# Designs tried in a protein design chat: VH-VL binders against b7kms5. Part 210

Target 1, 80 residues: b7kms5
Amino acid sequence: DTFETVRNTIRIESEVDESLRQLCHEERITKETWLEAAYLYLCEKPEELAQVIQLAQERLSQRKAIADYKRAKTMQERFL

## First folded at step 13 (VH-VL)

Design va111 (framework fv_miptenalimab)
Fold by ESMFold2-Fast, scan of step 13:
Structure va111 (fold): chain C 80 residues (1-80), chain A 124 residues (1-124), chain B 107 residues (1-107)
Amino acid sequence: as target 1 above (80 residues)
Amino acid sequence: QVTLVESGGGVVQPGRSLRLSCAFSGFSLSTRGVSVGWIRQAPGKGLEWVAHIDYDDEKRYSPSLKSRFTISRDNSKNTLYLQMNSLRAEDTAVYFCARTSFYDSLGLRYFDYWGQGTTVTVSS
Amino acid sequence: DIQMTQSPSFLSASVGDRVSITCQASQGIRSYLAWYQQKPGKAPKLLIYAASTLQSGVPDRFSGSGSGTDFTLTISSLQPEDFATYYCQQLYSWPYTFGQGTKLEIK
């Protein structure tokens, strides 16, 4: 059988992807189905969903800070 | 049942081109998580991955071969192709086509079904 | 690229023997390793994936072990149909590389 699906392109940290791929292989599931199941489970747990959203916001802030740092470092450096 | 059948091999002169075909059945390359590729084996030597193509037309090549080889597909015919240009003596090998299993859309793959191979000989 | 090295390259054994073939990766690949069997004139056949998971239809005399850089394929009681060439493959990092092969022949 087929399902109506949407193709998503996402970037996640390599260590997280590595760990998730190992889990999916061992349990015989896919990253797509893990993501779907995790979201659906958390939607039934409002307090836990709020904690996950907070963690996501923190991770997003970290990525922004890293991007800002790399930009500043690049502007300070000069080579021919 | 899954089957893959290669064709198009033969004897060819150095510097020329050859196109290999792989007719497959029992699965669709349009199915999410499916990929097919080419693996070759030179006489008396081991296996070497050449290229693969994913259900979404993402193509990956062996770094040493990507300038000369092109992988493509025709989903309406359930056929995979390998276009080989500027052939060298070192390209002499049996070329297998193979399907990968689906544990991850991006990358945890192993070749679960193989064709019988088609022989390419690059000589005068 | 990750280099895969098999040992031994040649192995002579008798029916009923326990034999082991090793495979070493040049860097850590976790459990992302597969083993294949190839008989003369035939395509390779998948035996084991994820270092230790037996492919359906493969006899249970075949087993795999190891993680990281060192892996072993074991045949607990060699049968006549097991005389073949065996290959390991890492699937941790692109390009996916194979070992050079181990030819198992009758003594």
Scores: ipSAE 0.000, ipTM 0.584, lowest interface PAE 16.2, mean pLDDT 83

Design va112 (framework fv_miptenalimab)
Fold by ESMFold2-Fast, scan of step 13:
Structure va112 (fold): chain C 80 residues (1-80), chain A 124 residues (1-124), chain B 107 residues (1-107)
Amino acid sequence: as target 1 above (80 residues)
Amino acid sequence: QVTLVESGGGVVQPGRSLRLSCAFSGFSLSTRGVSVGWIRQAPGKGLEWVAHIDYDDEKRYSPSLKSRFTISRDNSKNTLYLQMNSLRAEDTAVYFCARTSFYDSLGLRYFDYWGQGTTVTVSS
Amino acid sequence: DIQMTQSPSFLSASVGDRVSITCQASQGIRSYLAWYQQKPGKAPKLLIYAASTLQSGVPDRFSGSGSGTDFTLTISSLQPEDFATYYCQQLYSLPWTFGQGTKLEIK
């Protein structure tokens, strides 16, 4: 039947987005359905899910680090 | 200058607990972008990452160790701790504490300063 | 977990030689790789980060290359102080993992 959906705005790395966009175009799917399918598949695969979570944890830490780096660089450039 | 000094190692029986300390100077773990962690090395073997903690109190652990080891800090003393419970013979190693700081544009958290290490021997 | 495999495990060389150590990741890790040097009885020292960026204070005879799964550390003209064990580390995913090490010793 008809799916009830929610609208989400997410920011992802441009290189990842470019790759995913190309995959979606070639396979005739959307980013939305790829995300749903990936999550549903991984929920049934505990060992693979654990690996994805570990990658996600590191990527989250990396994003925080990049934001900190950009902040420090901007402050230095503004005052030097 | 940045300095890290580990202490608390020694000989301990299997099943016991031990707490390692790392006293550091020349930086603060309250500083944005700074993290400190533990890396161990068994006799004649390679390096194994154990755990780290950052300025934001974000804690990450090696999956095989997270049930037995706890990382913590005391910012007022500039000290890092590793609480090791249910020790096993395979935990025998030199335990290094190390810092990461000044993230590059990729967000890489490489270990730029290391302590000298403290030896933990788990034997019956 | 991502497995890091170094080759060779042992390498014998003479002062002045060009030597290369390789590191292979079990999956793609982009350029998220660091190289460390460890001398006997000492803590490791960071040599190279982001696969190819030389850490400040490290002699320019050291260089790193590669991306994805295959990486190389090169010492262009080996000096007596370079005899040590070298480790690669991936920073792509948790848990962070190191190669088994390459021991560089005098021929």
Scores: ipSAE 0.387, ipTM 0.860, lowest interface PAE 2.6, mean pLDDT 90

Design va113 (framework fv_miptenalimab)
Fold by ESMFold2-Fast, scan of step 13:
Structure va113 (fold): chain C 80 residues (1-80), chain A 124 residues (1-124), chain B 107 residues (1-107)
Amino acid sequence: as target 1 above (80 residues)
Amino acid sequence: QVTLVESGGGVVQPGRSLRLSCAFSGFSLSTRGVSVGWIRQAPGKGLEWVAHIDYDDEKRYSPSLKSRFTISRDNSKNTLYLQMNSLRAEDTAVYFCARTSFYDSLGLRYFDYWGQGTTVTVSS
Amino acid sequence: DIQMTQSPSFLSASVGDRVSITCQASQGIRSYLAWYQQKPGKAPKLLIYAASTLQSGVPDRFSGSGSGTDFTLTISSLQPEDFATYYCQQLYSHPWTFGQGTKLEIK
């Protein structure tokens, strides 16, 4: 039988993607199964899950700040 | 099926030591997500988590008790221990042994089986 | 440490009444909350885990709700055997902490 699955599109940092691809190649697994396993493992460890969520929130805030800065700088440079 | 039976309680003088035992059956402490631990209840008061030991031998303690209490297990005897040192009047309580299992789909833990408790009285 | 506060600490009710007990966490604990019932001289018994899931064998008059910081245990129609002390517990972060308890007594 096959699992019921959903297709998601995600964007991650290129260096993280490269590292994850290497891991998946070496361990003979897929990104999809790694994501599923990582999430399920962390759900068993609520304190570790909380740390991961904090890291994710920090990374999201930093990405937003960088994107906002780049937009502001571009507008400034287009302005003569 | 699952049972936990505490023993070792009694009346002790302040400053002394006491070791509690919990004989368990019907489950393996090697199962991921399973832990066994101690919860105490002072007379007329609420529940206080003391310590637990996980399937992977990870030990966690209440911060106020860590310096005086030590949790350990003997897997060959299916027995959990609580070594209590430098006992104080405020350690007077019923000490329960309890097992956690977890809700597999979310990994949530909960105390699903409890022993009947053993009474520790610290008095002069 | 995460503080768990129950309200009320004491509740008087009659058989057939609907009662609710509230539990508030000092910080977010998602759904990592359990409810226990304790009768005098006995060990606590698990009623609800994951905030809202009934333990096997627990009557359906018991229900739990909430997530994050605010949680409620409801008994839809009190029976004589329900007069006991009820405790909530967070299992999200160590040290695991309990509420102070709610004593439910017959009116």
Scores: ipSAE 0.006, ipTM 0.642, lowest interface PAE 12.9, mean pLDDT 86

Design va114 (framework fv_miptenalimab)
Fold by ESMFold2-Fast, scan of step 13:
Structure va114 (fold): chain C 80 residues (1-80), chain A 124 residues (1-124), chain B 107 residues (1-107)
Amino acid sequence: as target 1 above (80 residues)
Amino acid sequence: QVTLVESGGGVVQPGRSLRLSCAFSGFSLSTRGVSVGWIRQAPGKGLEWVAHIDYDDEKRYSPSLKSRFTISRDNSKNTLYLQMNSLRAEDTAVYFCARTSFYDSLGLRYFDYWGQGTTVTVSS
Amino acid sequence: DIQMTQSPSFLSASVGDRVSITCQASQGIRSYLAWYQQKPGKAPKLLIYAASTLQSGVPDRFSGSGSGTDFTLTISSLQPEDFATYYCQQLYSYPYTFGQGTKLEIK
């Protein structure tokens, strides 16, 4: 009759956050409950889950590339 | 360049069967979120969704047509099919083949490319 | 099934006019709505998806608004090539359903 919960702080792309905010406002749900429902739903659909994981891997690679570029630029600015 | 070209329409007698084809190019139905389907339009009437097939081979049908129509694809030929059985006068329509794109942030599919249609006339 | 009702069914307007077509869903469909234009003898052409997002290549005189059950397609300054039948479609729930269409005739 009680739910054990954990508090998480996550950073997501601003564009995605705005879309998710609109969804949650329109449907009168929270980002927390949407995330829980989405994950549980996808766990029952292995092929769809695999596609989501692929997209996540691509997005992570993109973030790393951007971070690497910014790091290199900062080093050049400071030492050139 | 995305193209969809329907074929196989014609005049057919009530109770007979007919198979429509849609040859597509410029995309793969193996791409996540992509689906292709059939929408029909009776003479002088509005649009009616018939069926679609998803990238993962999931098939969806209009409830009124599910018992008589079967959607399928041939991945090696980039071709979509609609097998139409026990045809009735009410099935007389232009049959359009259309692709969906996936609007990722909403999980929404929308029909972005359409063929010009093939005409099916059920009459004797 | 979700019923989609367009208003008006017929609309006559002059070149340069601002016209609006409405679409009502029998239940909430969020922003899962698309608008199509169909000219006589041609396939439908996607104008707007996700209720308000303009499809690439569509003139910016076209705009969409609304969410939930009430939606509007607006043409800010009507052109001769805009003579056509317009359809809304819900993509929220199977079976996908279309409105009955709005025939736009130019005076």
Scores: ipSAE 0.000, ipTM 0.616, lowest interface PAE 14.6, mean pLDDT 85

Design va115 (framework fv_miptenalimab)
Fold by ESMFold2-Fast, scan of step 13:
Structure va115 (fold): chain C 80 residues (1-80), chain A 124 residues (1-124), chain B 107 residues (1-107)
Amino acid sequence: as target 1 above (80 residues)
Amino acid sequence: QVTLVESGGGVVQPGRSLRLSCAFSGFSLSTRGVSVGWIRQAPGKGLEWVAHIDYDDEKRYSPSLKSRFTISRDNSKNTLYLQMNSLRAEDTAVYFCARTSFYDSLGLRYFDYWGQGTTVTVSS
Amino acid sequence: DIQMTQSPSFLSASVGDRVSITCQASQGIRSYLAWYQQKPGKAPKLLIYAASTLQSGVPDRFSGSGSGTDFTLTISSLQPEDFATYYCQQLYSYPFTFGQGTKLEIK
């Protein structure tokens, strides 16, 4: 009855956010409850959870590569 | 109180079929996060996971057994089944049914209740 | 498949001893590990789940530790009823796999 919640601010890709917002609007749910349900569902499916973790790792590595590129370019612009 | 009781074991000849039953009480397999499965143990050997069925009827099998074994359930009778076909000497074991699942903060599962087991002997 | 390897396969100890059993997974399984105790002719009994959480009704002399690939079950002071076979199990991915077991014998 008396759930305790935490406030989170997360950064996700704009296309993913737009798609998720559309889904939530169509199904009359919130991002918060979708995230909770998705995580709990995947925890009951260990094989599928492992696949999601792999995708997350791939997306994280892509974001790091982009950040590394931008950092290198900025250093060149500042010091060359 | 949660209970699971296996039955249907016996002595069978190689190549024959046998169906095991597990009558359970104290929970519903329709409850999200709940699942039941079969674990076997050959004489003097360790535990081997056989098959698993969860609340949404998703079925999973040990890769070596998938072609010969079928897991199913009857929610109206609170009973789990294991249909074993083309039995081999290597299938000789005590077969346990066990429940998994309690949703904790990580959604982790574990076999928290076990039946006493039913013995299957495959011999000439 | 994820392979679970226990060490040792057999262990002799006396009442009052502290004993530890280890379990290694062939790949990372986070905290998706359970420990079971099995006495001759009986079904396994859950001792620990989530690598370190004690199941209700299990004596506090039992404890579990570890994450990822290396896990340990410890009994702080052996009692006569603790002489049994112990199994670890990963529940991270299908097929669920068990260690080969550790037989704990008196003396």
Scores: ipSAE 0.000, ipTM 0.615, lowest interface PAE 15.5, mean pLDDT 85

Design va116 (framework fv_miptenalimab)
Fold by ESMFold2-Fast, scan of step 13:
Structure va116 (fold): chain C 80 residues (1-80), chain A 124 residues (1-124), chain B 107 residues (1-107)
Amino acid sequence: as target 1 above (80 residues)
Amino acid sequence: QVTLVESGGGVVQPGRSLRLSCAFSGFSLSTRGVSVGWIRQAPGKGLEWVAHIDYDDEKRYSPSLKSRFTISRDNSKNTLYLQMNSLRAEDTAVYFCARTSFYDSLGLRYFDYWGQGTTVTVSS
Amino acid sequence: DIQMTQSPSFLSASVGDRVSITCQASQGIRSYLAWYQQKPGKAPKLLIYAASTLQSGVPDRFSGSGSGTDFTLTISSLQPEDFATYYCQQLYSYPLTFGQGTKLEIK
């Protein structure tokens, strides 16, 4: 079988990337095949998928909160 | 009751731009597992996938249209947009807005609800 | 890109007939296939997803079968409202692709 692929550039936290790189090196797989396998596996397990989505939503909210704080601080300093 | 209503179609000359809108009711674009997208159909032809945007804001495009078309959303207005640039005669089609469901036994994304379509005609 | 080819492109049948439409993928797509019905001037309607799972509200005379590269949509006893164009779609990989369509018309 051959597969049509797309190139994606994603930004993830450095510590997560380091851990994932180590796992891929030890298991002799690639990040892209791990991502594909993880997604496909979770799609067949709705309750586990829900847990992963919840974690993703929490992490996204944390990133937004940090960005909002930095913007507010910049505005405060500019006003002064 | 889930509804999707497209607007913004019309007649436009080649090389120009047009923005389509799709207004939803009965669901939220922030609902996990939900995606919305655009499918087009040229006169007398079949269906062609254009683009979609996931609940997490991940965007995907047909490779042939990626350079000219941009998908976006406004969750506060429950509205989806398609910005079409550098329009060509071959872009003439009915453009449908459709919701895709993520959750089934295989995690498949299939188009479960569709709008009525808005017609775009590119002619000189 | 995965090419989806439907057969036949046109099919004439009578009310009460058993009708089958075939869809072939250019590569293996497992069971990642959906079927849609479209009536003239209307939006498509989802009939079947995951190759064989009937969408809620769709009459049980519709059924889907197949896996890998060969798929079939069957209507066990054709009704007047079933005269329409039918499309298959693969959901295995991006870009998402549809078959060219099969127009089912009255004999």
Scores: ipSAE 0.000, ipTM 0.593, lowest interface PAE 18.6, mean pLDDT 84

Design va117 (framework fv_miptenalimab)
Fold by OpenDDE, second read of step 14:
Structure va117 (fold): chain C 80 residues (1-80), chain A 124 residues (1-124), chain B 107 residues (1-107)
Amino acid sequence: as target 1 above (80 residues)
Amino acid sequence: QVTLVESGGGVVQPGRSLRLSCAFSGFSLSTRGVSVGWIRQAPGKGLEWVAHIDYDDEKRYSPSLKSRFTISRDNSKNTLYLQMNSLRAEDTAVYFCARTSFYDSLGLRYFDYWGQGTTVTVSS
Amino acid sequence: DIQMTQSPSFLSASVGDRVSITCQASQGIRSYLAWYQQKPGKAPKLLIYAASTLQSGVPDRFSGSGSGTDFTLTISSLQPEDFATYYCQQLYSYPRTFGQGTKLEIK
């Protein structure tokens, strides 16, 4: 059996990252293994997976809105 | 000054259609981060989110209303619309138009400005 | 969907009283909560967003607290103009949902 890992750059919202870090510390696991386990678990739970996807979509929308607002604000500050 | 004014309400029979309009001023939907939406309130009842549309024309609906209601906008007219089809008695409500702003650190979309509402009555 | 439950549904109080209204979410919503005030025949008015941030122009006798599932709107010293119905709204996921409302009446 092979167990090859792939390097990824993951940016996590600071509050979520801190909370997850604390959890992983308490449970003596890593964020990486948590993500793997969570995904595998959800793959077997279609309803729960759908809920997570909805939340993920909302969070992405929020990130987009924040980014758009910051860009607009920066432009206004530069040209006013 | 931000203002929103709803119109198009009235008395209709079940099964009919009605289109509400919301004319707004003091802001533009082309402004990034700005959204507008509809919230309704049945007589003597609480607030119910209906739908909203954001600056990128992304539309969100209440699942129970998605099949019958359509939200749209005309940026050139600064007007928001709500097309309501197959109206039912339970659709009787005051329909509010509202603008959303967001908390920049969280991207929260909350309704910071509201119109006075337009009344829709569905009865046979 | 996330259900928002307010308590109490009705509250009687006197001018000068400290009053608290609670809102409970059926699941964790972090700080993604807003509070609105509505007077009869009027549109709702935003009071608090992000659970604890006071909207501009709102008197500082209003405050919001809480995170996760339990939230509280507090009026430190009730004024005559504060008798109204209050609603919480979760901003965490779609569909957006409101609490059933709390009617604050004069005792």
Scores: ipSAE 0.257, ipTM 0.818, lowest interface PAE 2.0, mean pLDDT 91
Fold by ESMFold2-Fast, scan of step 13:
Structure va117 (fold): chain C 80 residues (1-80), chain A 124 residues (1-124), chain B 107 residues (1-107)
Amino acid sequence: as target 1 above (80 residues)
Amino acid sequence: QVTLVESGGGVVQPGRSLRLSCAFSGFSLSTRGVSVGWIRQAPGKGLEWVAHIDYDDEKRYSPSLKSRFTISRDNSKNTLYLQMNSLRAEDTAVYFCARTSFYDSLGLRYFDYWGQGTTVTVSS
Amino acid sequence: DIQMTQSPSFLSASVGDRVSITCQASQGIRSYLAWYQQKPGKAPKLLIYAASTLQSGVPDRFSGSGSGTDFTLTISSLQPEDFATYYCQQLYSYPRTFGQGTKLEIK
């Protein structure tokens, strides 16, 4: 029998998704198993986990900044 | 016409605390897309990022400094602060205040305006 | 943390020379790199962001290139005001880190 699982829907950068799909195809694994393995591995590596968290924090801030940029661009186009 | 002016530096003994201020003009930290932060430079050495605070009060710190340093702001006074506790000789540096703003399409936050720095010397 | 290493640490050149400074990241940072110029006793100034985009008001003799781990800042024809220390900075991950700097000196 397989593990009890939950379904998640996530949106990630298309460039990252393309790279991950290629990796999964080459290594004959799935995105689901890669995500599980990556998390489990990092939980045992506190210094590497900290690095991943730092990257995640920067990427979250980056998404906010992109939204701010798009808003500024829209305001310029609308009122110019 | 953006200016940032640091103050509060001086000579302090190890273990003491010091608060730096950065008075800025020509922009508001309440403006969407604006962040301000601290970068330090030890004598004869390179630049080291310390902390920043965003218009939305999101704070980030250098991991090695987070337990001793606190960044805060007062938007009504257009002033940024850095509270430095448990100071060590290795904290001796010029402390620069810098702004990031006007995010590009990649969402990168580069330092577009800097103050002239205030000197902190930690010595016995 | 991502380590940024600049080469050379010191560079001697003459007015009119073409000079290049390199910056290497300890891991891939895409194009998320900026270059700063710092003159003695002054604050740094942003020159280039996103590895290759010139900041407004910066002379076109400055250019940046590279992606991933290897980046280059080039000054096509060195001017007297260009003698300064240059720093690269990665914006890929926290904490944000700078290279050790390259001091460009007159010969």
Scores: ipSAE 0.493, ipTM 0.866, lowest interface PAE 2.3, mean pLDDT 90

Design va118 (framework fv_miptenalimab)
Fold by ESMFold2-Fast, scan of step 13:
Formats: structure tokens, C-alpha cells, sequence
Structure va118 (fold): chain C 80 residues (1-80), chain A 124 residues (1-124), chain B 107 residues (1-107)
């Protein structure tokens, strides 16, 4: 191992995971190396990095809204 | 019944400030999942998203406006605000407040209720 | 930012006509698109969200289709109250952007 590494566990949308797995299979790379390469590339491209951050902000907002929807539905069902 | 009523618009000179208000009834701004915001429309032009704020006070701004505009809310008055500083002729528009749906299972922040708008004219 | 382009910008039609308005995104936005209707001097009204889901209370003559970059709003049989300006909006990424609008006028 030439690099010191850390182990992470992350949860991503299943559709994204399926697409990423297919890409990694076709290109003969791993999810770990794709993530490292994508981040390193974007750090050198400030306008593209800004676009990615804006998409990430929207996706975070979306996940929060879905969680809120599920919580509201559960609370209302308790009063049936 | 959900209603949104904007106020605070008017005619102002360039470089001045204005604060817009939007009063909500039929729901609480502090309700989990509620997000409210501002959309503007210049005369004869299309819609432009300005900013929004969530029940948790998370704020998002149009990148071109965030240095001059500040969104805030007062839950005790159930009112949304837009503080507009250093106004320019290009800020002339009708400003709408709007609420996003919080019962959407897809988590999309589309605007399901709108106010009637308040007009801001920046001219000498 | 994601650019939303509507076509046509102006459309003239008669009551009873089938009308289609298109919206094209500068990049893929999945199905994260909404359609709004705006009458002169009034606030916009949500018609369709998630590209094809009809908002409660909206007549079923309105329908939406498409995904990715190409989207269509269709009115199957125009009614007098449908003459308005229509806007699409992408909800895929901040800032949320709208199309320039399509003005639907009576012939």
C-alpha cells in the first residue's frame, strides 16, 4: 500500500450506486479511486466545483424533505 | 385555507434599501418540512428565484443576489422578510413570496402556494 | 447554472385545440421539473411537478411528459381559461431556474 487510507461507510441513492457500479465495471476502476479522482479533479476546476456543491446542496435539501415527509406521515397515522 | 400576502414594495432610488414582508396564514412557518421563499419577475420578463428559507433556518440564495439580499423569518408573527440592499435598476420587479410543498415524497421544493406580489421600482 | 429554454415563446391557438409547449434543459435534470401557469397580473399556479404528476385541483386536460433534457406540457383541448403564460422550472440543482415562458394567446 503506497497510501495511508481511512475506511468510510457512506449511503447513496441506489440509482446512483447502480450507475456508478456499471461505470466502474466498464472502465475497470473502483468506487474508491473514482471518488478520489473526482474530488482531486474538481479541486482544480473552481467553476465546476461550484456547480457540484450546488447540486450537493440540493440533494441534501431533498433528503431532508423526504425525511420530513415520512415523519409527518407517521405522526398523523398515530392519531387514526 | 392557505394565504400569502406581500407588502413593503414601492418606488426607491438606486443605492437605497427596502425590506419586503410576507404574512402567512393557514400554516405555521415553524412547521417541520416547510420552506418559503421569494421569486421575482421583471416587467415583461420571466420568473427568477431569489432565495428561500427552511423551518430550520437553512437559507439558500441566487448566487448573483446573496451579497445584497438577506432572507429571514419571524415565527411569532408568521412572517417572511427579504432585506434588499444597494438596490439597482435591474432589481425592478414584482416580488412574490411562495411556499414549497412539504408533503412531497420525492422531496422536491416546487412552489404550491404563491402570494399576489408586491412591486419594487428602482428609479431616479 | 442550468439553462431552461422554452419553445415556442409565443403560441396562438383556438378553443378546443391540442397544444404542446416544450422545455429543454442545458443538462440532464432527471424528472425534477415543474410547470406553472400565470395569468396577467396574477401569481403563478403550479400545474405539474416531477415532470408528469398533476397537481391536485388541476384539470386532467393538462399533462406533462419527458425526462432528462426534453420535456413537454400538453393541453388536450384548450379552454378559454387556459390562455396564459406557461413556465417550466428545474429543481435538480441550485439555483432553481425557470424557462423564459411561453405565452399562449387566442387566435
Amino acid sequence: as target 1 above (80 residues)
Amino acid sequence: QVTLVESGGGVVQPGRSLRLSCAFSGFSLSTRGVSVGWIRQAPGKGLEWVAHIDYDDEKRYSPSLKSRFTISRDNSKNTLYLQMNSLRAEDTAVYFCARTSFYDSLGLRYFDYWGQGTTVTVSS
Amino acid sequence: DIQMTQSPSFLSASVGDRVSITCQASQGIRSYLAWYQQKPGKAPKLLIYAASTLQSGVPDRFSGSGSGTDFTLTISSLQPEDFATYYCQQLYSYPHTFGQGTKLEIK
Scores: ipSAE 0.536, ipTM 0.879, lowest interface PAE 1.8, mean pLDDT 90
Fold by OpenDDE, second read of step 14:
Structure va118 (fold): chain C 80 residues (1-80), chain A 124 residues (1-124), chain B 107 residues (1-107)
Amino acid sequence: as target 1 above (80 residues)
Amino acid sequence: QVTLVESGGGVVQPGRSLRLSCAFSGFSLSTRGVSVGWIRQAPGKGLEWVAHIDYDDEKRYSPSLKSRFTISRDNSKNTLYLQMNSLRAEDTAVYFCARTSFYDSLGLRYFDYWGQGTTVTVSS
Amino acid sequence: DIQMTQSPSFLSASVGDRVSITCQASQGIRSYLAWYQQKPGKAPKLLIYAASTLQSGVPDRFSGSGSGTDFTLTISSLQPEDFATYYCQQLYSYPHTFGQGTKLEIK
């Protein structure tokens, strides 16, 4: 292995993951190298990076909302 | 929504044959990177990979089962089959049908969707 | 064939505990490892693939690490619904062998 790598747990929305997986298969790359490349590219594009960050923040907010709902539901099921 | 439903299980005597079916929906085997396969689990035991077939009709088998088991598909029916011949007591298990997907371009697969399984019991 | 050895085979823990399950491959399998969860009478459920990629819908308390021959599934804070049997599977070469399983029981 030429590069030192760090392992990360990545959770991706199912439809996005499927689409990304298909793309990576077709282009003979991996999701990991795609993420690396995408980040490096965006580092050179401050306006596009800002847009991606905004989108990521929105998606995170959605995830949190869903997680909160699931927790609440689980608590209700356990205590009712 | 991806679904897989196994059928064809039952009680058979040793030496007999049985064919399992798996009806699937929500995906197509013509899609690159998608395959379907069989995994079995003997009572109280672990999981054992049996076989799978991919969109190019490439078949892979567990070496110990290759001589007796045959995997096949009918794309027109979106159905996967497992022909089991010369059944033995040790073939007693729940047989799961599952979808596999590529992680990368190397053709290495993982099972992301599973059916509930069909039970095969081989006993005299 | 590549043999997958899980440890421990049985694990008792309490809700809230941090627990780790290990899987060792008889040879290098890079990151081509998946973790599954199975509850009694149910089909296995994919938790993690590619050693450390969390499947969609799986809680963040689950994580996977490792490469080569040694892998670990970690549950940061055990929940009641996490008591089940866990399996690792190598996807590096055929046949795609499973570990023998780890049954996680309530203490």
Scores: ipSAE 0.000, ipTM 0.651, lowest interface PAE 15.7, mean pLDDT 88

